# Designs tried in a protein design chat: VH-VL binders against q8vl04. Part 12

Target 1, 152 residues: q8vl04
Amino acid sequence: MKKQERQRYIKRLLSSNEIERQEDFVKLLRAEDIDVTQATISRDIKDMQLVKVPSATGGYHYSMPVQKQMDTEKKLKRTLKDAYVSYATQDKFVLIKVLPGNGPALATLIEAMHYDEIFGTLGDDAHVLIICKSLAMTLELQQKIQRLLSDH

## First folded at step 4 (VH-VL)

Design s6 (framework fv_gimsilumab)
Fold by ESMFold2-Fast, scan of step 4:
Formats: C-alpha cells, sequence, structure tokens
Structure s6 (fold): chain C 152 residues (1-152), chain A 122 residues (1-122), chain B 107 residues (1-107)
C-alpha cells in the first residue's frame, strides 16, 4: 500500500479505536490485509506527528496533533469570511447561505471540526445545512459561528 | 455573558475531604467540556482534571488520580470536584474553566472562574 | 513534560510603552501556545491562542508571534489596565503545562 493510503487508514483507526501501542496499529492494519512492520508504523507516527493524550480509562492513546485542528479552524474562519452571505436558524437547523461554489467545502470544514452539537451536515453549491442534536445545541453552534465571523 | 463561580473551598485537615462546585451561566453548559485547574500564589496554573459534555469521560492529573472525582449536573449547570485523602500539597486556589470553543481539542481555556481557596493544614 | 520558561520574570514599564514578553519551550510545540492575563484576585483571561490568534473581545494592541520553541506576546501601547501577570500555556502534548509568568509592574 502507498504511504498516503496507509496514513488515511491510520487516521480512520484513530477515529474508531483508542490505540495505546505501536503494536496495536500493526495488528489492526494486518486484520485489514495491510502488511506493515513496526518500523514502518514508527515512521508514520513521526511523519503524521501523532501525540499521546490521556484516555477516559486512564493511561494514554494516540491522537492527531492539536495543530491540525487549529489549522482546520483557521481555514474555516477564512472560508466563512470569504464566502459568507447570511444564516438562519429553525428548531434544530442552521442554514448558512454562501457564495456559489463554496457550500461543499464549508460543509467539509465544519464536519472536520467535530462539533459535539452536530448530528450531520449537508452542503450544496450555495448552502450548508447543519442538523443539530437539540434546540439548545443549535443556539450554542450559532454562537460559535458568530464568534468565527466576528474574529479578526 | 459567560460566568463561572466556584464555591466549597476552605480549611481541612490532612486526610480530609472537600467538594467543590462551579456554577455556570450564560452558555449551554451541556455542550462544553469542563476542567479544574489549581494555582499556588506566585506560580502558574496546574491542570487537575477534565470532563466531557455528557460526563461519560473523565481524565485526571497523575498527582490526584484515585483521590479526586470530577462530575457534572447538566440539568443544573453545575460542575463538581470531590476531593478525598487531601494532602498539604493540594493547598491552592482552585479554578473551573471552560474548554476551547471547538470540539476535540479542549486544551486551552476561554473562560475561568475567580477561584475558591483550599488550604490543607494540620 | 514540556517546560515553558518565561522572560523576564518582572518588567517595570510606563503607560504608552511597547512591551514584549517571551516564552520558550523545552521542546517544539509547533503553534499550539496560548497566552493569558491574570490580575490580582481574578482568574486568568485568555488573550491569544494558536500562537497568534487574538481571542474574542481582546484589544488590538495585544499580538502574539512565534512557533516551535520561541514565542512572544507584544503589547503595542501599554494601558494602565494592562499591569498584570502574563502566562503562556502549551497544548501540543500531554500533560498540559504553563510558564511561571511575567509580572508587568508600574515603573
Amino acid sequence: as target 1 above (152 residues)
Amino acid sequence: EVQLVESGGGLVQPGGSLRLSCAASGFTFSSYWMHWLRQVPGKGPVWVSRINSDGSSTTYADSVRGRFTISRDNANNTLFLQMNSLRADDTALYFCARDSPYYGSGYYFDYWGQGTPVTVSS
Amino acid sequence: EIVLTQSPVTLSVSPGERVTLSCRASQSVSSNLAWYQQKLGQGPRLLIYGASTRATDIPARFSGSGSETEFTLTISSLQSEDFAVYYCQQYYTWPLTFGQGTKLEIK
């Protein structure tokens, strides 16, 4: 498997599993018929700059670096400022209107933020529909979006 | 406006217990990860514990693990820290703090309370 | 753990002056660094995150710069309300750590 494809698998594994040791990556990848060595995984961990963070059960597990999330937030702010037209809320829905061609990109960035308030996002050419888990969470997400728009 | 108000601090003997509370207002409390930090006068803050939005996941600093328990009551917008087997080196001003506004990177704190003092002395 | 060292420990300045505070990390933290202001009897106030992004409602006179191991907080024209202790914090790796602080006092 090519390095880029393998690293995408590693990101997927991190999203679904609490991985504590390099050996766990090797086992999980081999279970998917991806033949790797510990040396290859060690190199991937360094290349992707994975960090160990505390887990709910105690101990530590691997995670993507916080910098990637900060870069995503900065890109989201830039995209919002460049393409934002208006927004409206109704019940559990936040509808953001953007300049044509920007909806899918904005939806992807919002999803990459992994906001707890969001059930799902959908983007068409000029709109992003965000479905929240509750009315209270819709109001909090609205506040977060307003803060992103007002930040200089 | 966002407000966090700590209470429950005081003077306690070594080996004793205290329960700290943090009353939150001005935001949807159930949508945010929350933290406890402590500070000795003249020194920087030290992270103590965190809890996720629904209370299903908690993490502790090594120095307090097994002695402290963080919990939350989302219906009443309150964060708690139960402190057991207190030691002299737990003496500090204790702050509750709200996690960063984006999910999955709760590592900087956008709002803090004023702090509640805890003194562990014989 | 990553140790953050702030300098100077104390700085005596007058209103209107340009002030620069330094924070050095024992290991690279990329740009995962925040700055806080703490006044006597109050909790810390977030100023900067991501090394250079100003937090909500923070005056434009505050700016942050740097990456990797060397960071600075600049106050372009010091106001009387800016006399406080300033702390840096890294959030690149666990455990989360803060610097020892820099105290700004009236000259």
Scores: ipSAE 0.000, ipTM 0.484, lowest interface PAE 17.9, mean pLDDT 83

Design s7 (framework fv_gimsilumab)
Fold by ESMFold2-Fast, scan of step 4:
Structure s7 (fold): chain C 152 residues (1-152), chain A 122 residues (1-122), chain B 107 residues (1-107)
Amino acid sequence: as target 1 above (152 residues)
Amino acid sequence: EVQLVESGGGLVQPGGSLRLSCAASGFTFSSYWMHWLRQVPGKGPVWVSRINSDGSSTYYADSVRGRFTISRDNANNTLFLQMNSLRADDTALYFCARDLGYYRSGYYFDYWGQGTPVTVSS
Amino acid sequence: EIVLTQSPVTLSVSPGERVTLSCRASQSVSSNLAWYQQKLGQGPRLLIYGASTRATDIPARFSGSGSETEFTLTISSLQSEDFAVYYCQQYYTWPLTFGQGTKLEIK
């Protein structure tokens, strides 16, 4: 598997699993029929600047650096402020209209926030469609977006 | 509107058991991490236990580990705390609280209930 | 566990005054600090999270600052409804811990 593809998979593993050791990455990747070595994973951890953070369960697990998480939220706020036009909600849908050329970037940033309310996100040139898991979750996501727009 | 209502507190003798409930409404309960905290009058809150959104992960303060069990029923929007082997120092007002984390890295509480009193005394 | 020490323990103040409350952590918590207001008979109310971000519907007179081990909550012009106990909370590591509180009372 190519380096960039493997590293994208590693990011997805981190989103869904609490991974404590390098050996755990190797085991999880091999379970998906992705053959990697300890040396390869060691290099990926260094390249991606993964850190060990305290786990709620009392141990430690790998995570994206805190600065990376803060950078994502800052980029999201910036993109919303610079390109936001309007939004509307309908049942389980949030439709955000943006200036042309900004839809895909906004969709990627929203997806990178890993909001539990979101089933899926689709972006075209000037729109982002967010599909939520329920009507109540749509209202909660709407509140989060409104807070991002209102932050001073 | 978001509401959390605790119940199940009361007077119990040392060594006894109580089961606390927290009824949630006005939000998608199954999407949130939930916590139990307790407070003695005149003192700050003390964190007791947490549970993740699907109930697969739980964690406890050292003082209650092995005696308390946190659980949730997402179908009925209810959080529970089973308290066994109660001691005098478990006496407190018990709160359930919703964990607000915009990007999943925070553990801070935007909504709390009014609390249910637990008194452990003979 | 991380110990949070708040100062002062009590503060007697008049409406209209600028008030500053301090919270010191026994080790670095980065910016993972929240502030709460609690009135008698009520659960705590979230004021600030991430050291400096105001929670929803919190008046602009409340502001937070600081990082690492030294944090401050400021109320720029104290209102009568602000007399309460204030708590800081860290969420950098488990277990989550709170300060002992600062009580604001009428002078």
Scores: ipSAE 0.000, ipTM 0.475, lowest interface PAE 18.6, mean pLDDT 83

Design s8 (framework fv_gimsilumab)
Fold by ESMFold2-Fast, scan of step 4:
Structure s8 (fold): chain C 152 residues (1-152), chain A 125 residues (1-125), chain B 107 residues (1-107)
Amino acid sequence: as target 1 above (152 residues)
Amino acid sequence: EVQLVESGGGLVQPGGSLRLSCAASGFTFSSYWMHWLRQVPGKGPVWVSRINSDGSSTTYADSVRGRFTISRDNANNTLFLQMNSLRADDTALYFCARDSPYYRYVWGSYYFDYWGQGTPVTVSS
Amino acid sequence: EIVLTQSPVTLSVSPGERVTLSCRASQSVSSNLAWYQQKLGQGPRLLIYGASTRATDIPARFSGSGSETEFTLTISSLQSEDFAVYYCQQYYTWPLTFGQGTKLEIK
């Protein structure tokens, strides 16, 4: 099977199965009469940049990376537009206040943007605290978020 | 020397319109977020509206949303407030004020380092 | 909206005295609180922001303290030019709100 076709099949498996181990990919693919080796799957995981995420039932499973920068940015803009209340800054800190229940969602979206300026992000029900790496990087992050907040 | 000078206030009947202006000088106007606030004599100020540095983002107090429009002309260092469908409870002294950005020019702070003298608006029949 | 309650409403004092003015918020505003001075016929003048940071060109006799819901403005040695109305303002949540003011008048 060609690499692209095999990787498309792997995407299908991830949509309908919680796969914890590389061996499980080999098992499931062979059940569909697709002959693969552990080494091949290891390369596919690296090539597709698959990540391990926590399962609802405990443990972890493989998942597709969020490779849709534009989709993440759109969702971030929508969440900010709908839930934004106010923000404040102090040194390397940016504190964003949102409508209750939206803090964790906003924090997750900001993390998914992979901004180089961010040291870490913490969210509770109504707040997101962003810790920047330096004062200079706080200015850069403010410019990016201000652009998002100014979007109509 | 930072100066903000309001004008355009006056007496108007309920349902009427007024356009307030704020002439800014002594600073790079285009770099600052600007606000309108109002105050009834003997009471504290009440926030009315905000506009960011390039005019692309505006926010309004619930009491004026849909009736007032904040705008700016960065080429002429002027802030405006278009007031439509005026009501008796819009009667106040109107101030323009400069936002004091914590990190210069990119984020608003929502506190006001310089205010004008105010222009009176009276809505009565 | 967050309600700011200032106390006292009016304070009669003499020059040279230490003065403390209080501002209480109905909900936590963290440290996002500013203090203004307003004299008759003038717009407000920023004194303090971030609860405790003195604004540019504000005399050292003015100081702010507090956090969350309880804030204080202190004037360590009152000068004749300090007789005015003082307002607190929160910028933690929308809408932005001000206190009702404390008037300082000559005893």
Scores: ipSAE 0.000, ipTM 0.488, lowest interface PAE 14.5, mean pLDDT 83

Design s9 (framework fv_gimsilumab)
Fold by ESMFold2-Fast, scan of step 4:
Structure s9 (fold): chain C 152 residues (1-152), chain A 125 residues (1-125), chain B 107 residues (1-107)
Amino acid sequence: as target 1 above (152 residues)
Amino acid sequence: EVQLVESGGGLVQPGGSLRLSCAASGFTFSSYWMHWLRQVPGKGPVWVSRINSDGSSTTYADSVRGRFTISRDNANNTLFLQMNSLRADDTALYFCARDSPYYSYVLGSYYFDYWGQGTPVTVSS
Amino acid sequence: EIVLTQSPVTLSVSPGERVTLSCRASQSVSSNLAWYQQKLGQGPRLLIYGASTRATDIPARFSGSGSETEFTLTISSLQSEDFAVYYCQQYYTWPLTFGQGTKLEIK
């Protein structure tokens, strides 16, 4: 598998699993029929600069580096400010309308933020539809988007 | 200068219906999200429902979902709350309130910069 | 779900005094907290939003502070028109919640 494809899988695993050891990556990838070696995973961890962060229940798990998160947030803020047209909510749905050509980029940036409130995000040329996990989570996401729009 | 005046409250039996109105003046009504809140004497307000500036999006408190409908008439600067299947615990003073545009008029802030005086609703047999 | 507890429930003070009202959240609300003043027979009046930002046309004697779970509304020099009930409100998470209120009455 190409390096970029494998690293996308690793990123997905991090968002849905608490991974404590390198061998856990190998196990989870093999469960998806992706045959990978310990050496390859060690290189991916270093290349992606994954860090270990404490868990509330004790111990630690792998996570994306905070610097990568900060870079993504800056891009998201800029894209929102440059392309934002309108915002609407309905139950667990958030619809953001943007200038044409910016929908897919915005959707990708929102997904890269790994907001716990989001079930899924879909982008077309001029719209981003965000499906939240619940009505309560929609309000929480709305506050986070408001913060991004107001930041200097 | 901003004025919000509620009307339409009254006494109704359980299972009955009421339609509340809120007449807005002194601002560009069509630019603001609007809310309904209610309050029983001696207690804090409780949020009921909101509608965005063009009426395309509405949200309701869990306790009223399916029974209440919020709507607006931007041409006449009026906000409505249609209340159906009323229960004793819907008894309260009902307020119309304007959403503060924290970052922009198109986003709701969920804090309220202007409120009306309230219209009383009593649900009693 | 987030419960806001205000203290004291009633405060008796004289005009000219500095008063401090407290609002405590059962869980963090960041800075998403507003304060309202309500007089008998009237709807609430927004005083503070974002924990510390004074609303339009609100006198400078009103100030807000705090973050996360502990918030304070201060009136630096109480005036006769300030006797009212004060409510805090969080708009951080769903459902929206208000405190039970602090009644400010003349000594």
Scores: ipSAE 0.005, ipTM 0.514, lowest interface PAE 12.8, mean pLDDT 84

Design t1 (framework fv_maftivimab)
Fold by ESMFold2-Fast, scan of step 4:
Structure t1 (fold): chain C 152 residues (1-152), chain A 125 residues (1-125), chain B 106 residues (1-106)
Amino acid sequence: as target 1 above (152 residues)
Amino acid sequence: EVQLVESGGGLVQPGGSLRLSCAASGFTFSSYAMNWVRQAPGKGLEWVSTISGSGGSTYYADSVKGRFTISRDNSKNTLYLQMNSLRAEDTAVYYCAKGPYYDYVWGSYRYFDYWGQGTMVTVSS
Amino acid sequence: DIQMTQSPSSLSASVGDRVTITCRASQSISRYLNWYQQKPGKAPKLLIYYASSLQSGVPSRFSGSGSGTDFTLTISSLQPEDFATYYCQQSYSTLTFGQGTRLEIK
């Protein structure tokens, strides 16, 4: 696998998993039939400038550097404003309706933000369903979405 | 070295307005959430407002919601707090405080690693 | 808002003492609790973040523990420079501080 493709996959793993050690990257990538060595992952961590941040369970996990996440927030704000139709909340759910063709891209950007409130995000052609970790976290995420929409 | 310098405090009449500024240096300003925290004379700390690194997300304490507006100018490395409809109970030293990250990991990493010296706001006739 | 209550409001201690300050949240906040130290006339200083993580440059005599609703800051052997006011802060939902604990010379 080419370096750029592998590094995109590493970004996806970071959004879904709390990865504490380089060995964990190797295990997760190999589970997806991507053959890597610890030396390769060590170089990827340096190239991507991944940082270790505290975990809710204790210890640390790898995360994307702040600078790249700043660019992601700009893209998210632009994409959300351009494609936004409506949103609704219920219990742990936030459902965002968007213009057709924009759901998957918006879902990807939301996941790339690594919001602590989010358990998981699913996008179809015209909707993004966000599953939050708790009712309180749903209210926090709703505020973030409102701010992204009303940031002028 | 990280430095935060507040300015714009002073004496203002009840119902008046003030705009506080915080000049930041020594770090990539746009990459970090910024905060205002106040402390009334002889009393404890009260969080006032938070803004994400890009400025896309803002949060306010209930006591100031609708009256205060946090903003930032990343090209000038400056944080602002626009305070309207000021009340005697808003009298406090206002501190500018830096977060460790912008609002990508809400909850886990929201703490204030560097603080400015503070600027005094007195709301009195 | 989540209310944070510190105990005691003040305490007196001597250099070399083990000091314990507690903080209670009105609802579960997981480990999203931070501790700050403030000396008279100065800005606050971060001591502990995420319940138990020691901030760089803070002496190892400071430690934090707890999860859920009950949290503790411990100073294992009090030094003269430790006489100050200590604040806890939750970051689980918005941001709220405890009322402070003033640590003074016995």
Scores: ipSAE 0.000, ipTM 0.480, lowest interface PAE 16.1, mean pLDDT 82

Design t10 (framework fv_maftivimab)
Fold by ESMFold2-Fast, scan of step 4:
Structure t10 (fold): chain C 152 residues (1-152), chain A 125 residues (1-125), chain B 106 residues (1-106)
Amino acid sequence: as target 1 above (152 residues)
Amino acid sequence: EVQLVESGGGLVQPGGSLRLSCAASGFTFSSYAMNWVRQAPGKGLEWVSTISGSGGSTYYADSVKGRFTISRDNSKNTLYLQMNSLRAEDTAVYYCAKGEYYDYVWGSYSYFDYWGQGTMVTVSS
Amino acid sequence: DIQMTQSPSSLSASVGDRVTITCRASQSISSYLNWYQQKPGKAPKLLIYFASRLQSGVPSRFSGSGSGTDFTLTISSLQPEDFATYYCQQSYSTLTFGQGTRLEIK
């Protein structure tokens, strides 16, 4: 597998899993029939500049560099302000309506933020559907979105 | 405008208990982690405890673990610190501080953008 | 637990001086370092977050730099209201403050 392709896979693993150790990357990749070594993952972590951040449980997990996430957050704020129409919530679901043509881009940016509240995100032309892990987390995500929409 | 007002401090005997409160206003209280930081007379700042916005996660400094309990009532916009088995070294001004997330991935740990005025706790026999 | 060491512990300076305060972490904390100012009898105030980002409303004479283990807070031209104690704080692994740097009038 090419380095760029493997690293995109690693980014996806980070969005869905709290990965605490380098061997966990190896196990998860091998489960997907991608045979990698500890040395390969060590170089990928360095190349991607992955950082360890505190977990709610008191341990650590790997995350994308904060500088990249800060840049992503600015882009998300801009896109939300420019394309936002309305939102609605139901149980574990947040449905954001946007101007046509903006749904997929917004969904990608939301995924890139790696919000702990999110189970999964889907975008079509004019909507983004966010599936949260619980009702409480839906309420927390709702407040985060409202903050992003507020003027500075 | 964001305001944090601590209360409940006072004089207490070693081994005693005390509960501090922090009344918050001017922001969506349930969306932010809240923190307690203390400062002994003439000394520096020491982080004491953090609670997540929902209240589902709590964290403590090793020096207070097992003795102090952080909690919150989001319906009343109030943060609490229950302090048990107090020691002379717990004497300090206790500050309430609001957490702010700069990328939303490190749970409750982040920078503190607003602070209350503090409330004095004195543990003396 | 990550230890934070500030230097110097105290510093005397005159209005108009360039002042630099240093903070060192016992292990790499990336850029998860924040700076606070505390005036006598008052609560701390956020100056800089994420090593180098200036908090809204803080004068531009304050700046922060560094990454990994070594960080600095600089005041380019000291003003009378800047005499205070300054604290660094890591937020990478739990939360730990430095011991503080007291900035006094020369």
Scores: ipSAE 0.000, ipTM 0.505, lowest interface PAE 15.2, mean pLDDT 83

Design t2 (framework fv_maftivimab)
Fold by ESMFold2-Fast, scan of step 4:
Structure t2 (fold): chain C 152 residues (1-152), chain A 125 residues (1-125), chain B 106 residues (1-106)
Amino acid sequence: as target 1 above (152 residues)
Amino acid sequence: EVQLVESGGGLVQPGGSLRLSCAASGFTFSSYAMNWVRQAPGKGLEWVSTISGSGGSTYYADSVKGRFTISRDNSKNTLYLQMNSLRAEDTAVYYCAKGPYYDYVWGSYRYFDYWGQGTMVTVSS
Amino acid sequence: DIQMTQSPSSLSASVGDRVTITCRASQSISSYLNWYQQKPGKAPKLLIYWASSLQSGVPSRFSGSGSGTDFTLTISSLQPEDFATYYCQQSYSTLTFGQGTRLEIK
């Protein structure tokens, strides 16, 4: 597995689990048939600049640095405002039309936000297709997109 | 339009119990952490309790731990706070507050984007 | 618990003034700091999250900065509707609020 793919998995694990030890990353990744060593995870933690944050449950857990997340959100807002053309929904699908050349970048930024409503995103040159987990979650995502677009 | 409406407040004697409710509308209730925050008359804000979207995780301020229980009914879009062994120090307006959608780890992305109007709880004889 | 201390506890200002409110954490909280506005008899309203991110619908005259232990909320050109009490809140370990800063009209 490539470093970038493994690190995407690590981000996803952090969104669904409170991970306290490096061994926990190894166990969770191996459960997904991703062969990894503690040494590799130690390097990934450094590369991703993961921090240990105190937990209300006692002890510490790993988290993405807030500065990195804030940078991603700001970039998403900027990219949406600059490239947005139109928006349509159908069932569990959200289709965003953008200026040519911006689809893949927008899809990557949306994926990096790890929104719970989203099953997956696909970007081509001028479109981003977002597949939501349910019909109800499509409406929720619509409101989120409208908020990002209306804010100035 | 997100709306949060608290109810259940009132006058109760020390040692008594009250159950607060918060009726939520305008968002997918089960996808968001929900919170209780209180404010004593003329004082500042104090966080009381948090419950995850699924209800699987609950957190409490040390001042209420063991006495208060937060719960939710996602089928009814309703948040609850069961308050037992009430003390004079629990006298406050209790606000229901919604967390952000991105709620994957405690202490990482928690803030309160929408609040209800509050319900007054008075503990006195 | 992490203690949050706001300064000043109250201040008086005129419309058009630049106002700065500070918040200090008893230990480093990185950027896990939020700001709220509360008007008399009303529920609080979120202004800034994660130290510097402006909440949707909040006027651009509000801004936040800082990291670690020292944080500031700035109102660049005070408007009549801005007279309120302001609270900072950390979310690094549990959740604790500052004591509040009352912003009063001169």
Scores: ipSAE 0.000, ipTM 0.530, lowest interface PAE 14.8, mean pLDDT 83

Design t3 (framework fv_maftivimab)
Fold by ESMFold2-Fast, scan of step 4:
Structure t3 (fold): chain C 152 residues (1-152), chain A 125 residues (1-125), chain B 106 residues (1-106)
Amino acid sequence: as target 1 above (152 residues)
Amino acid sequence: EVQLVESGGGLVQPGGSLRLSCAASGFTFSSYAMNWVRQAPGKGLEWVSTISGSGGSTYYADSVKGRFTISRDNSKNTLYLQMNSLRAEDTAVYYCAKGPYYTYVWGSYRYFDYWGQGTMVTVSS
Amino acid sequence: DIQMTQSPSSLSASVGDRVTITCRASQSISSYLNWYQQKPGKAPKLLIYLASSLQSGVPSRFSGSGSGTDFTLTISSLQPEDFATYYCQQSYSTLTFGQGTRLEIK
């Protein structure tokens, strides 16, 4: 599995599981037939800048750094506000129209958010086409983009 | 528990006006699009109007455009429908209905997950 | 506006029957079709959204299918509480409802 694909899996595991130790990542990934070593996971944790935060149950678990999430989301929100023209959905597709020159940057930021709803994104000079995994997930993504546009 | 309670219906003469209210509770009112849907006695459902969570965007059925105004007061968790120049064909039970999405954007009004009990509006001479 | 036509306008069935109700759009609406149930004197209740997604709390005997212009609501084994009027609704362009299908005891 490529590094980027593995790191997306790690992010999904964090959303569904309270992972306390590096060994737990290895165990969960191996359960999905993804062969990883603790050294590989250690490097992924460092590369993704994962942090340990207290859980409500009194233990600790790994989490995405708040600052990195806020920085990516802040950049996405600013790019949307500055360049947004229109937005449409159809079945599994979300099409965002932006001012010329802004499509590739927006597509990159959307990919960096690692939204679980997204199968893939394609950007040209003035458009970002997002292909979602299902019709229901298209509506969930629409809601997330809506929150970014409506936040003040 | 989501609750929507309509009020303000009644008997009115053709050409008259009425204002309907919908009191909402059990959810963050300002975060959801709200809707009015009507049903004439013995007939089917007809969408009337939609308003975004912030109140910044409003949409109307062609049959009521220019006569009806949808509005909301997020500080009071209340949705309104101001009905002017009422006609006999506006006679219906008016339902307050909630959209499933937190804020309104193109198409987020796609279905109605909660409905009020309805309030009857009768336009008759 | 997109016109929604339901068939039949009324049908009779017995408890335990498999019931199908159809809805046709005047133009393609992809999968932006919802189904509602309304009992006499009550507000409508959402059953299915996006053509085939079952609303939380709705019994699994209800299912929806179709895309484009032709859609079907199916009740696999009719129960006494299912006698009601059913409405389809498109949300592709504005919002329009079908005329309703009244499901009656045979």
Scores: ipSAE 0.000, ipTM 0.490, lowest interface PAE 14.6, mean pLDDT 82

Design t4 (framework fv_maftivimab)
Fold by ESMFold2-Fast, scan of step 4:
Structure t4 (fold): chain C 152 residues (1-152), chain A 125 residues (1-125), chain B 106 residues (1-106)
Amino acid sequence: as target 1 above (152 residues)
Amino acid sequence: EVQLVESGGGLVQPGGSLRLSCAASGFTFSSYAMNWVRQAPGKGLEWVSTISGSGGSTYYADSVKGRFTISRDNSKNTLYLQMNSLRAEDTAVYYCAKGPYYDYVWTTYRYFDYWGQGTMVTVSS
Amino acid sequence: DIQMTQSPSSLSASVGDRVTITCRASQSISSYLNWYQQKPGKAPKLLIYYASSLQSGVPSRFSGSGSGTDFTLTISSLQPEDFATYYCQQSYSTLTFGQGTRLEIK
C-alpha cells in the first residue's frame, strides 16, 4: 500500500478507536488485510506528527496534532465565510455554491475533515457537490456545515 | 430537530439495580458518541460515562467503574445505562447528552451540544 | 483527574451589567474548555466550546477567553433570562466540570 493511502487509513482508525500503542495500529491494519510492520508505523507516526494525549481511562492514546486539526478547520471556516454564496440539499446531496475559483479548495478542505457522513465530494470552479451515504447522514452533515457558517 | 428523552428513573434501595434509557431522534445516532452526566440535588454536574458511536469503546468515571455499564442499540436509536450496586451517593438526575467525546472531526472541540430533560434516580430506604 | 475550580461560587448582578466568571484548571488543558448554562429545573445548554467559540443560537453578548489554566466567561450586558448557574468543563483528558457559579438578581 502506498504511504499516502496507508496514512489516510490511519487517520480513519483514530476517529473510531483509542489507540495506545504502535502494535495496536499494526493489529487493526492487518485485520483489514493491510500489511504493515511496526517500523513502518513508527515512521508514519513521526511523519504525521501524531501525539499521545490523556484519555478518559487515565492512560494515553494517539491523536492528530491539535494545531493541524485547528488549522484545517480554521481554513474551512475562512473559505466558507469569504466565498459562500448559497447552500441547497436534495436527498443524499449537499450542493454549496461559492464565488468562482473557490470550489476545488473548499472540496479539498471538506475532504480533509474526514466527515463519516460523506461518500464523496466533487468540486468545480464555483460549486462543491457532497454525496452522503444516506438521507439521515445528509441531515447530520447539514448541521455540521451550518455550525461552520455560524461560527466566528 | 434533535431530541433526547430519558426514562427509567425511580426510587431504588441501596444495593439495588436500575436501567436508564435515552431515546434519540433527529440525527444519525450511530455516528456520534453518547454520554451520561448526572447531577445530585442542589449540586453540580458530574460526567458518568461515554460510549463510542459503534459501541466498541466505553469510558467510565472512577466513582461508577465496575458498577455501571453503558450500552447502545443503534437499530433502536437508544442509549442505556445499567446501574448495579447502587449507593445513596448515586442519587441524582441523570442526563443523556449528545456529543463527540472522541470525534475525529471535532477532537479539538469535544463538547455536549444537546441534552435530554433528565430522569431522577433516588437511592434510599 | 484534572480539577476545575470556578470563581466566584455565586454573584449578584443587575440587568445591563457586565459579568465575568472565571474557571481554573489544576493543570494545563490548552483550550479544551466549554461553558454551559443551566436554569432551575432545566437541562444544561452549551454556550461556548473550545474556550472562545460561540455555539450556534447563543446570543453574542456571551464570550469566552483564556488558555492553559485560566479561563473567563463574559456576559457583556446582562439580560433577565441570563440569571442561571454557569459551569465550565474541561475535555482535555477526561471530562470534569467546575462546581458552578450561581448568577443571582441583585
Scores: ipSAE 0.000, ipTM 0.477, lowest interface PAE 17.7, mean pLDDT 82

